# Miniprotein binders against q9bqp7: the designs that were tried, part 7

Target 1, 240 residues: q9bqp7
Amino acid sequence: VPQNWFPIFNPERSDKPNASDPSVPLKIPLQRNVIPSVTRVLQQTMTKQQVFLLERWKQRMILELGEDGFKEYTSNVFLQGKRFHEALESILSPQETLKERDENLLKSGYIESVQHILKDVSGVRALESAVQHETLNYIGLLDCVAEYQGKLCVIDWKTSEKPKPFIQSTFDNPLQVVAYMGAMNHDTNYSFQVQCGLIVVAYKDGSPAHPHFMDAELCSQYWTKWLLRLEEYTEKKKNQ

## First folded at step 3 (miniprotein)

Design C2w
Fold by ESMFold2-Fast, scan of step 3:
Structure C2w (fold): chain B 240 residues (1-240), chain A 86 residues (1-86)
Amino acid sequence: as target 1 above (240 residues)
Amino acid sequence: SPLEELLKRIEELLKEVERLLKEAEELYKKGDPEKALELAYEALILAWRAAELAEETGNPELIDRAEELIMRALELIFEIERALKK
């Protein structure tokens, strides 16, 4: 699939702020339908290498924690990630205050980890919001769209427990970000243009989160790779 | 020829793996284990891909080189993970 036929950026949209920008961040609910999600496309098109590494990580964890311990561990990781996202949505919403939830937020090392990143985040335009690419026919639920150091970004918040990072998140995170970006740029529910991405890896122990900024050129490079994954998904569906 | 193009692609992958592993080792020595781990995993993915393509050629030297790089990447990953556990 030629990238020029399906560009990541929409030439009919500006990335500059205007008076029509929402005063409250958008939160469009994700609705179930036949259209595949970004996460489903990525999961169904993992490379042999990604599958190998994921299975090796899983076996190593089971060997260390036992079958039940592994299930408990993965359940805890999922719940902590969900709570982290809920806390960030609350913090970034103009109508919420930290005072009302200080005790719970202070107990999370992940929130402490991300504090220095939050100082550089402003102009929030979307939180936990659904996106759909109208012509490529995929959907997603993005975490956040906001200005990071003056640049409008699709921001993806990730949690990492030392010493055991989840291998899937290491390889497909940039693809996930640009897939959301391309969808939003071509979704009629949104009127603005996003050209940058930001992956923020927060740590359970409260050590400073790592921001991985993706400029427009890098986003375009990963967009090409995302289009290949989407084409592979479509081809596999035809053969089923 | 298609074989010559495949051999060139494998050599390019092997060279990129060597670069990533060297960078990861330097980051680890400088006290950035998280970034080192990221690059070491990237090196592992590319080394594995090189191994698959090398098997297609039937060239023992290329297969051996790719397998050696897979082992180096895994050793570095496990070393960094052990250090982070402490």
Scores: ipSAE 0.000, ipTM 0.154, lowest interface PAE 11.2, mean pLDDT 78

Design C2x
Fold by ESMFold2-Fast, scan of step 3:
Structure C2x (fold): chain B 240 residues (1-240), chain A 86 residues (1-86)
Amino acid sequence: as target 1 above (240 residues)
Amino acid sequence: SPLEELLKRIEELLKEVERLLKEAEELYKKGDPEKALELAYEALILAWRAAELAEETGNPELIYRAIELILRAEELIREIERALKK
């Protein structure tokens, strides 16, 4: 079975801290879309199972909320997610940045939900930062790279509402994390190695967030799946 | 490990969903559609919880197993509801 293989981890890089590490987290601006983004690749290569589940979820939500209610619901979920990410970036940034931010960004059920996870987060290396895989030619914007319980992780912050979860592209969460990880590990703008992932699901009602840690083995398994999605995207582009 | 405990929880949910669906199907065949429908809805709710947790693991086999059970529960519910509408 011929498959393209590229390692997720860069053998020329270390995850060990060094004296030249910057004191402020990196925030590299996202490049233009000449090169496909992780989200575009995933959106263009959804499996028939993912498509079917999303359609079933949409039908269920529309039956409960109506067409306009569904649109309002999804718009509100998007805005809440955006504000959650803005608040997390502010919290994890230097003290000066926090003083200049809107206090309302720092107060939400989602932020209350994630407090116990944040206590285990330290050594922030990157926030809302662009990554590019030089060899595989894809780009992304990752949420955070930091140590979680002593392990350097690509951290992805997610929001969820119970009992009506927002299920758009949820199956892609581990793929996004490993795609960002592989890109960062091969991006010349970064010098360190990331081998672990963390998906943090925060809840609107403030109930404790669920951390889903991905060790090196799990990341490698999902990296293989990401490479297949990337290959499928490339083939679809050639056949147009 | 936390991952091993999560995987165990998902397997337990998937097994419970399969048990509920089998029981619902048998009740429907025996002429108790109201109780069958109740168990089928319980199965659907648990299958969605399994899907959410499976997504968190990043294990595609667990995710697809949960999806299959959601679809089976929805199909059974539709069949029972259709029969009850005369």
Scores: ipSAE 0.000, ipTM 0.162, lowest interface PAE 12.6, mean pLDDT 77

Design C3
Fold by ESMFold2-Fast, scan of step 3:
Structure C3 (fold): chain B 240 residues (1-240), chain A 86 residues (1-86)
Amino acid sequence: as target 1 above (240 residues)
Amino acid sequence: SPLEELLKRIEELLKEVERLLKEAEELYKKGDPEKALELAERALLLAMEAAWLAEETGNPELIRRAKELIERAKELIEEIERALKK
C-alpha cells in the first residue's frame, strides 16, 4: 500500500463528450523540465525480475547478432517504433493532407497487424499529447485517447518482433497506461474522464495485433502499483 | 498467436526449471554440493524469468507455478549453502 494515495478517477469529470469539446484531437506538446516522466520513473524503479530479463534478452541478442549487429538492431527497432507511431497518428487524424503524405503506410507489417483493431477505434480525442499530474508531480506523452468498442480508452501502441523476444518496455505497459490515465484525469488541459485502457501489441510480420483491454477495476489495481513505483522513485531521488 | 507463443515459452522455462531442480537434488544427495548449488542457482534465475513472463499473461495458474518454483529453488539453495558452511 502506497503511503501517499491519490485517486485515479476524477469525480468532477464525465467520459461523455460535450458541445464545447474541440472536433479535432488534442495534441499538447511535451515541455522540457525537471519533473520526471512516466518512462523515467519506470526505468529507475525496475524490479529485479525486469533487470534480469533485460540482461538475458541483451545477452541472447548479442550472442545471435554480435555487438555491432545488436546496436544496429536496437537502433532499427527504435526507428520502426517511431515511424509506426507517426503512421498511426496520421491514420487517426482527420487531416487528409497527412494521410496522402503517408501513402506507403499500408506497406508496413505493423500497420497491417493493427488494421482489425483500428476498425473498432473511433471518437479520437487526443493524439501524441502531453499529460501532467500536478499533484503527484509527473509528466508523460500518451499515444492516443479514443473509443475502443464504445469505451473511452487510453490506447498505447507497442511493436514486437515475431518470433523474437518482446521489447523491454512491454512489462510495464499496464503501469504506463494507468499513469497517463491518472495524469489526464487531473490535468486542467483536458475536460473528460478516461476509465479504461488498451495496450495493442503489433507484429512486424503483419500477424494480427494482440489487444489487451483494461477495464476500470483492472486500471484501479494497476494504479496502486504505479503509485508504489512513483513512491520508490521519489525515495531513491532523495537518497542521491 | 503471440499469447500462444508466450505461453509455450513459459511452459518451456517451467519444464527446464523442474529438470534443473531435480538434477540439483540428485547431485546434492550423491555428495556433489558445489555442482548442485550451481544448478539450483541457475534454476532460480530461470524461475524468476518464468514468473515475470507469467505475470504478463495474467494467468493465475502459471503465476502460481512459477512462484512455487522460485520458492523451491531458494529453499534448495539455502539448504546446500548451510551444509557447505558446516
Scores: ipSAE 0.000, ipTM 0.163, lowest interface PAE 12.8, mean pLDDT 79
ESMFold2 (binder alone), alone request of step 17: mean pLDDT 90; pTM 0.904

Design C3u
Fold by ESMFold2-Fast, scan of step 3:
Structure C3u (fold): chain B 240 residues (1-240), chain A 86 residues (1-86)
Amino acid sequence: as target 1 above (240 residues)
Amino acid sequence: SPLEELLKRIEELLKEVERLLKEAEELYKKGDPEKALELAERALLLAMEAAWLAEETGNPELIERALELIFRAIELIEEIERALKK
């Protein structure tokens, strides 16, 4: 049975702009603490099916690329993802211009891929910012909170390579988004309410990114599943 | 165009997985566990392919549907294997 006593939305908050809202995007630093992160909870509670898929993908890639090739591939994917997030933070930050002028970083296929999405993004409220659910005791680092087509969203930027799918922890993307949303809605460092999510998958070849919008109903459904994963994590921690 | 083709391929895979799982369940009920296992294993492979393609779209509903079918396939395979004497 899900823990329905912990709602994703905070009835004491509004999604509308407030006069006390900061003029620049928030960037709360992630505090190193014993409190588990969203990614740690998800990794420690992967289903048998997710573990099976991840291992088979890894074996298939090693068979195709060799061990050294697989190591180079994963290292390159990690570096590209990091650069993509750094580029997006720079693009969406109001004062950042000259220092982040790396032509390779700004002209990557991934950045080309998201251009049409960025045209619909405005009212940035937070970038690379820490969230903590004060009651449920978990933390996270979200990518972006901004209006997408007029709706305030937790936005999660993802990279994907074709034709080789990179699986990672990506199957839990909706859980990750709603976990950040629920945390932010109950974090005293933030004053607004987020009710929607957006997962944006950017492509290495510059093909148009796929935006997947999550409305309030869908977010509520995934929140229930996140609460079950969090419960599983806490039970595993008590038994170890 | 490319996105529409990808979404169509994923839906076709998900539909085929559901068909195979239903057929496998029916064969298992009728006392043909070897044939049921063969179809359930095929369903698993197609569900995994659907999950990989769904992941490329970033669509959480498609990813969720594919994962649920993977779960059903694994559960059925494990049940059939327990029943099967070797």
Scores: ipSAE 0.007, ipTM 0.276, lowest interface PAE 9.1, mean pLDDT 79

Design C3v
Fold by ESMFold2-Fast, scan of step 3:
Structure C3v (fold): chain B 240 residues (1-240), chain A 86 residues (1-86)
Amino acid sequence: as target 1 above (240 residues)
Amino acid sequence: SPLEELLKRIEELLKEVERLLKEAEELYKKGDPEKALELAERALLLAMEAAWLAEETGNPELILRAWELIERAYELIDEIERALKK
C-alpha cells in the first residue's frame, strides 16, 4: 500500500480528440532538473533479485566478450536503440525533410520487425516528449503517444538482439510505461487522457516484433507498484 | 483471481520453454542445427516473457526459475551458432 497514493487517471480528461489537441505531435524537451526521472527511480529501487540477475548477466557478458568487448557491445546496443527511436520518430512525424534525411535509418531490421505494429498505429499525439508529474514530483521522456488498434496508448519501443537482449528493460518496462502515463495525465502541457500502454519489442533480424498491450486495469495494477517504487526512492533519499 | 490466472500462464510458459529446449537439444544432437536454433530462439523469447510476468508476482523462486531457463536457452543458442560457423 503506497502512503502517497494518487490516481493514475485524471477524471477531468478524455481520450477522445478535442479542439485543444495540436494538429502535429507534441515534442516537449526534457529539462535538466533536481526532480528524479522515472529511469533513475527504477534504477535506485531495484529489488535484490533484480540486482542479482543484472550482475549475473553482466558477468556472463564480460566473460564472453571481455571488458572491452562488453563496453563496445553496450555502446552498440545504446546506439542501435537511439537510431531505432529516431527512425520511428521520422516515420510517425508529418515532417517530410526528416523522412528524407533519415532514409538509412528506415531500412534497419528493427524497422522491418515493427512494420506489422505500425500498420495499427495512427493519431499520433506526442513523440520523444517530456512529461512531469506536478504533484508526485518526477519526470520522464516518453517515446510515443498514439492510437493502437483504436486505443490511445503510451507506446514504448524496445530493441532486442537475439540471443543477447539487454536485461534491465525486461522487468521494469511496465512500470516505466505507467509512470509516463500518470505523469502525462497530470501534466498541464497535455490536454488528453491515456489509459492504455503498449510495449513493443523489435528484433534486429527483422523477425516480427512482440507487442505487449496493457489495458486500463493492468495499467492501474502497475501504477500501484510504481507508486511503491517512488515511495521507496523518496524514503532512501531522506535517509542519505 | 487475477493472481491465479497470472501464475497459471507463467507455469504454462515455463513448461513450454522446457519442452522446446529439450526438442532443440535432440535436434542438435541428431545433426539438424538450423531447426534446433529456431526452437532454442523461440524458447528464449518465451522464457523472457515468463520472466517479465514473474516479476509481477515478486516471487524470487519463480523469477530465478525463469532466468535459469533464459540462461539455458542462451547457452544452447551460443553452442549451436558456434557449430554453424564451423
Scores: ipSAE 0.000, ipTM 0.165, lowest interface PAE 13.0, mean pLDDT 79

Design C3x
Fold by ESMFold2-Fast, scan of step 3:
Structure C3x (fold): chain B 240 residues (1-240), chain A 86 residues (1-86)
Amino acid sequence: as target 1 above (240 residues)
Amino acid sequence: SPLEELLKRIEELLKEVERLLKEAEELYKKGDPEKALELAERALLLAMEAAWLAEETGNPELIYRAIELILRAEELIREIERALKK
């Protein structure tokens, strides 16, 4: 059990639409500060197995591409992910001018991959929006909060090049989702409650994306694991 | 329980990976490297997912089983890719 356990859900909040909720999706900018981000906490607290898998993946890639080729490959994967997220924000945004500006991004195989998932997404509440857990002292930038098949979810969009996936970004995905969820549920900038998560893995070749739905029970399980990672991070910081 | 469902899901993924790798190896032996590559790539993806879920259990045996399957899938993909480049 984590020493500083805190609940993921806020008993004072509802997952139903509120009259005070804005009609336009929220987009709160991420403020630079000394408070650790979700990604920083996860990067600094990887398990021995995660480190082993990541190092093995890196060695394989370096053997195939060379050190410079590996750098270019990782930069390209990062760029593809950014473009995918930008295209999804454009698609899910009610603003037509934004959609028109990003037209070329809408033609990627990744966007083709997620079409069947997008049919089940509605009621968008937040896009590329900052969250902060004021009590646990961490921040994050979530991709999307919307209803998936009628359930309000924190949605995390992932890109995958099937033969050479990023192990690091793959294994911590549920922890990222619940960390964002817990932060949003206790962030005064938001008024609603999220109890479910969705990780969508999109493929470069346009093959159908894989949705990984996380119900409230599964989110609670991963929340405990996230709290342990946050505790480990805090302890490591004390020793520096 | 969430843990029981998680363990069941991991076992199902590991079993599916084994099946896909076996099928991919047979297709490769039979001279269908393109279809073998597709199945091996799918096996790698599912093995990665199994490893990811196994991490959440903290069970070393499940984690190492998933890692072994990742390595096996990667080796098979490499072999098939070499054959296709010839």
Scores: ipSAE 0.000, ipTM 0.164, lowest interface PAE 12.8, mean pLDDT 79

Design C4
Fold by ESMFold2-Fast, scan of step 3:
Structure C4 (fold): chain B 240 residues (1-240), chain A 86 residues (1-86)
Amino acid sequence: as target 1 above (240 residues)
Amino acid sequence: SPLEELLKRIEELLKEVERLLKEAEELYKKGDPEKALDLAFRALELALEAAYLAEETGNPELIRRAKELIERAKELIEEIERALKK
């Protein structure tokens, strides 16, 4: 599918702050429907290499930990990520009283890891908010939209243990970010334009998080790849 | 600077993949297939990361090197797994 038929950026929107923008970050609920999510599209169109790695890793982990042990391990990784996102949402949300925050959620190696990144984050516009591309018919739940070093970005927060068992989980992350960006730029619930992305990899031991900044040109390149993945997903769905 | 740091990271990943594959091959030859398999999987993970980052640079030589290491890691894993399943 040609990129010029479905642009990532909306020519009718400004990338500058709008006086009509809400003073509090948007948090639109994700509603389940027949429309596929970004994560589902990506999971259903994984490369052969990613599938090979994931299946072999699962077999070995089950052999090592047992089925129950593997399930527990996977659940713990998921829970850690969920808590990290909850802590970030709390930190970035304007709260009137600090005692409403759960201090235990704010004290972790992952939160320590991102402190230097958070110093450069301001102008939060959306947190844990649903996006929908009305023309391309896909939905998603983005982590954060905020200014990073003066640039409005879709920000995706990632957790990583050392050593990281699932490096492949980051391979599609640029595609996830641009998919959210393109959806938001064409979603009537939002009025602003996002042209940049930021992937922040936080570490459990508190080591400084690694920021991966994506400028407009890089986002456009990944957008083309996302459109191919979406087309592949749609074709596979027709052949069910 | 960000591009130079990215190129350096890719080069470090490629070198680490080659080191892990060599160590895995030696362990497999010495009769430690389980540890060899662990290292081969780690090599594959890092090779996939290197390939992903190499594609961001558009550098065809880095992309080629990363893809070759991915195939080497996959071949070694399959060889070790075949030996273990017998």
Scores: ipSAE 0.013, ipTM 0.447, lowest interface PAE 7.1, mean pLDDT 81
ESMFold2 (binder alone), alone request of step 17: mean pLDDT 91; pTM 0.909

Design C4v
Fold by ESMFold2-Fast, scan of step 3:
Structure C4v (fold): chain B 240 residues (1-240), chain A 86 residues (1-86)
Amino acid sequence: as target 1 above (240 residues)
Amino acid sequence: SPLEELLKRIEELLKEVERLLKEAEELYKKGDPEKALDLAFRALELALEAAYLAEETGNPELILRAWELIERAYELIDEIERALKK
């Protein structure tokens, strides 16, 4: 169990809209400071097994592509993911218009992959928005908060292609989602409560994306694991 | 000896991974992809642990067996994830 327990849900909040809620999705900019991000915490607390697999994957890719080829491949994967997120932000927030080149990404395999998920997404409340947990002292940048099949969710968009993405993105996806959820639920910039998560894995070849829905009970279970990772991060920082 | 105990632990992990992968495949075939996916991820977790421990032994046969199971787990996870939709 974590030594410093804190609840994921805020008993003073509701998941229903209030009159004070903005009519447009929130997009609070991420102000980086000495407070660690969710991704930083997860990267710095990878298990020995995760580190081992990541190193072996890197070695195999370098053998196949060469060092320069590996760097180019990794840069391209990053760029494709960035463009996918930009396209989704545009689709879910029509107020933001993409440039002509970026608009062509709307026809990509990844966008085709998520079409059936998007039909069930509505009531967008936050998009590419910063969250901060005031008590536990961490920050993050979440992709989306919207209703999925009528339930308010923190939604995380992931791309998957062969070779596989970094191992930390595969194993830590649920932890990332609940970390954002817990932060938002206690962040004074937001007034509502989120109790559910959704991880959407989109495929480069346009194959239908896989939705991983996380109900409140599952979110609570992963929240405990996130607290342990955060505790480990804090311990490591003290021992540097 | 400590080495003999480590080798026994690795062998137990590898056998458990094979059991979990087989059960996951059967559940997927029978129409329970969500439970199949949970077992496949558990198999991957144990296979990664086996690979880490096998590397400590320097035994190439154990290292290769562990990595073959890691690949099998990833292939099954990928198959189930790609097949699942509304």
Scores: ipSAE 0.007, ipTM 0.242, lowest interface PAE 9.6, mean pLDDT 79

Design C4w
Fold by ESMFold2-Fast, scan of step 3:
Parts: structure tokens; C-alpha cells; sequence
Structure C4w (fold): chain B 240 residues (1-240), chain A 86 residues (1-86)
């Protein structure tokens, strides 16, 4: 029940392949802008409960690992996530030069974990690409747009080091995916329609990644929640 | 299997959280908010652990159950803290 509702899907677009679709996946660079990012909106609209949960998770981790151990752990998780995304972009890109250069990045438990998911991924249309919702005024950088088991999806790759995932990402992952979807569906740099989402959680030890598929109905439900977060962000900015 | 052990651990955590929350509610009702608050925080910590593990299974029901218990623990904590602030 957002005050300024806007549809997630664009009735002027189709998810079917078009002859004019580019043969190479789109990669539009994210430029610094005063327009807020999806991650900024979500971070600035965390509930008091979410902030408390994040702080408790941090304290629990510090208790287990020590302060220096926690810093090392978080730094390592960040670096591993970055390398995982770079490896996936290389694997899914049709460019041979990228695959050759990133040879060493292809060796990890996370890549082993996601192999069975990658077998079902085809028709890649965008990789590490910027999206902007011109009407709702937000931007984002999505990981991947491709067909998963024949359905065009916004795909978000996540890493988990069992059993210590980042609590912050747990609650907002579906919101992040639908925010990117809605932006792409209304971004003039893109011509196609995405109606499904996929969150893939890859594991450091190479155990099989878990795919969390979101159909059009579920995406519409989370889109309403995203609009409420965006409305809250806008209200907070008016009061600053 | 590793998955079976994980599922069993999650179920044990969820049961313990429910037990702690019930005990905390009883203590709060009996006029012992300090001890109730301690148990509620312990329930929250275990619920968070259950949520971490549940996310790794990809099982929506376990994730939902863990998140519901986190919210219930937080609601109880906030209620007790608000009452103590009076």
C-alpha cells in the first residue's frame, strides 16, 4: 500500500527473443550520480529491528573470532565475493579474451558450488550492467540477466561461508532483485521484459548452491515491499 | 549426510527458541522482567543462528519459521525494555 504505486512490468515489452537483440551481453557502466542506488535505499531504510539484528550478528561474530579475526573475516568475505562475481562474468561472457585472462579466478569452491545451476543458464542478455528507473528515480548494478530453465531472470549471485552469512543480505535479497527488475523493465537502454528472479546462494566448500526462484507473482509481491522502502527513503530525504 | 545433520540442528535450534520464548513470557508475566529479558536475548541469538543455517538449506518453510521467531523475540525484548523504561 505505497502511496505512489508504479507497475513492475512494462506492458510495451516482451520477454521473447527479438531479432534486433544484441548478440553480446549488455554491460552499461554505473556512473556516480545523485540518484540513490538500490543498496543505498535499502541500507538507509533498515528497520530498527534490522539494525539491531545486524549489530547482534556483529557482536556474536566478534565474540567468536575476536575483533581482529572479525575484521579479517569480513575483509576475506568481501574479496571472495568480488572474485566470485568476476569469475561468473568471465564464464558467462562470450568474449574469449576475458576467459583467458581470468583463468585462475575460475578455481574456487564457490564456482564448483554453482556448476549445476550454470548448466541451466543460457541466453545471457546483460552482465554487471547498470539500470535506472527514470520515473521512480533510483539506480542499480545488476549481476546477470539470462534464461534459467527457459525463463528470463534477473539473477543475483550470493556467497555463503556456512554457517555465518551476512544477516543484512538475508532480508533484502528479494527486494534487491525486484528493484533491479523494475528498473530494467523501464530503462530505455534495454528493450526486453524480465518477469522472474533468481537468487543463487553458492557455498565456499563446494557443496551444491541453492537456487531461489521467484515467479512473476512473487516478484510482484516483493515489488510492493520495495516501493514502500523507496517511499520511506524519499520521506527521510525530505527531512534532511 | 551433511544436509541431514544441518536440518536436524536447525530443528533443535527452533525448538529451543520456542522453549526460551515461552519461559521468558512466563517470567515477564510473573514480574521478573530482568530474567525474562536475559532469556529473550538468548532466544534471539539462537533464532539468528537458526536463520543463518536455514538460509543455507534454501528451504522456505525453515527460513520463514526462523524469521518469525526472530521477530517474536525482538517484540518481547522491546516490550520488556519499554516497560522497564517507565
Amino acid sequence: as target 1 above (240 residues)
Amino acid sequence: SPLEELLKRIEELLKEVERLLKEAEELYKKGDPEKALDLAFRALELALEAAYLAEETGNPELIDRAEELIMRALELIFEIERALKK
Scores: ipSAE 0.007, ipTM 0.203, lowest interface PAE 9.8, mean pLDDT 79

Design C4x
Fold by ESMFold2-Fast, scan of step 3:
Structure C4x (fold): chain B 240 residues (1-240), chain A 86 residues (1-86)
Amino acid sequence: as target 1 above (240 residues)
Amino acid sequence: SPLEELLKRIEELLKEVERLLKEAEELYKKGDPEKALDLAFRALELALEAAYLAEETGNPELIYRAIELILRAEELIREIERALKK
């Protein structure tokens, strides 16, 4: 059980739909802060198995591609992921600047992969928006908050390359989603309550994306695990 | 002796992973994806432990055998999860 337990859902907030639904999704800018990000906490508290798996994957890739080839590969994967997120923000945003400027971005295999998921996404409330948990002292940048099949979700878009699968634990993805959810639910910049999560894994070859829906109960379970990771991070930083 | 005991533990883990993966594949084929998924996740957990211990030995063969089993477990998990979504 975490030493400093705090609820994921905010009892001060209603599940009731807001009377006025904004036409423009919220996009709170990420500010430089000494408060740790969700990503930093997770990276600094990886399990020994996760660290080992990542290191062995790197060594295997370096053996196959060479040092320069590996660096080019990882740079390319990062760039593709960034472009995928930019394309999704453009598709879901009322502004269409990116669509007009880069039609090729909308034709990627990753975008083809998520088409069936996007058909079920509506009522976008936030895009590429900063969240902060003032009480627990962490910050994050979430991808999207929207209704998926009628349920308001924190949605996290992930890319995967099937021919050379990246060895990574999906355990951290649910933690990332609930960390953003808990922060948003207690962030005064937002007035609504999110109780569900969705992780969407898109594939480079256009194969149908895998949606991993997280209901309120599952989110609560992962929230407890996130609190333990946050506690571990705080302990490590304090003991240094 | 300490090294021999470590090697024996690694071999036992690797054998158990192979047993679990085979059982998971059979259960999946027989139409029990939920139980197959549970066994596949257990196989992944033990394979990760085997890889971690193999790294301590510095033996490339053991390390690569463990990594290969990790990849097999992850592939099976993805296949079962994909089928459950359909």
Scores: ipSAE 0.000, ipTM 0.180, lowest interface PAE 12.0, mean pLDDT 79

Design D1
Fold by ESMFold2-Fast, scan of step 3:
Structure D1 (fold): chain B 240 residues (1-240), chain A 83 residues (1-83)
Amino acid sequence: as target 1 above (240 residues)
Amino acid sequence: GDLEKEILELVFRAIELAERFEEAVKSGDRELAEKLAEEFLEVVRELAKLAEENPDNEELQKLVEEVIRKAAEMYRLFEEKFG
């Protein structure tokens, strides 16, 4: 249990559409500052098991590809992920067209993979937008806030080269989603309430993406775990 | 045999590199810590290759698991100190 617990949801906010809400999705730029990002907090507080599994994977890849091959491989994976997010932002933004992006990547297996999920996404309210938790002092850049099957969600798009990432709990994806959610719910740049999360894992071969929906209760459970990670980060920083 | 001697030499090298790495991190020498971590991963790769070539050697399989675990600890320590 975190020593200084803080609620994920804001009782002063509604999850219902407001007539005064912008028709264009919000896109607040992330400002560089000394306030830690969600990804930094998570990277600096990985469990021994997470670090072990990541290093085992890295060691195996270096064995197979060599050091230069591994660097090239990881650069390509990063670039493909970046392009996938850019393509999704373009598809979900009413002001952009696919012709303004890399069409070869927009026709990629990853985009093919998410088509059935995108059919259920509507009411986009934020895309590639910065969030800051004013009380807990952390920042982040969320992928998307939209309605999925009628429920307003923080949506996180992930790419995977292989189907079925079985150790989902070893990856900090749910913590990342609730961290963004809690920040947005308490960020004065936003006026709405988000209570649900969605992690979408897209596959390079075009196999149907796996949606992992998180209801309000599940989000609250992961929020407590996020608060513990944030506390660990703060303690480690003081002891350096 | 020759295999056992090679394994022992790699294990001693790993211990030396891990100890020097911890000292470099403690002293704030980022470049030295980075170099030592890279050399440690080279040792891990060599031990892993030997383990794949000798799948029936249970002790060698355990050694690989242990040095991978140590590499993970070194990675965490490096990120905590230097980011």
Scores: ipSAE 0.000, ipTM 0.076, lowest interface PAE 20.8, mean pLDDT 77

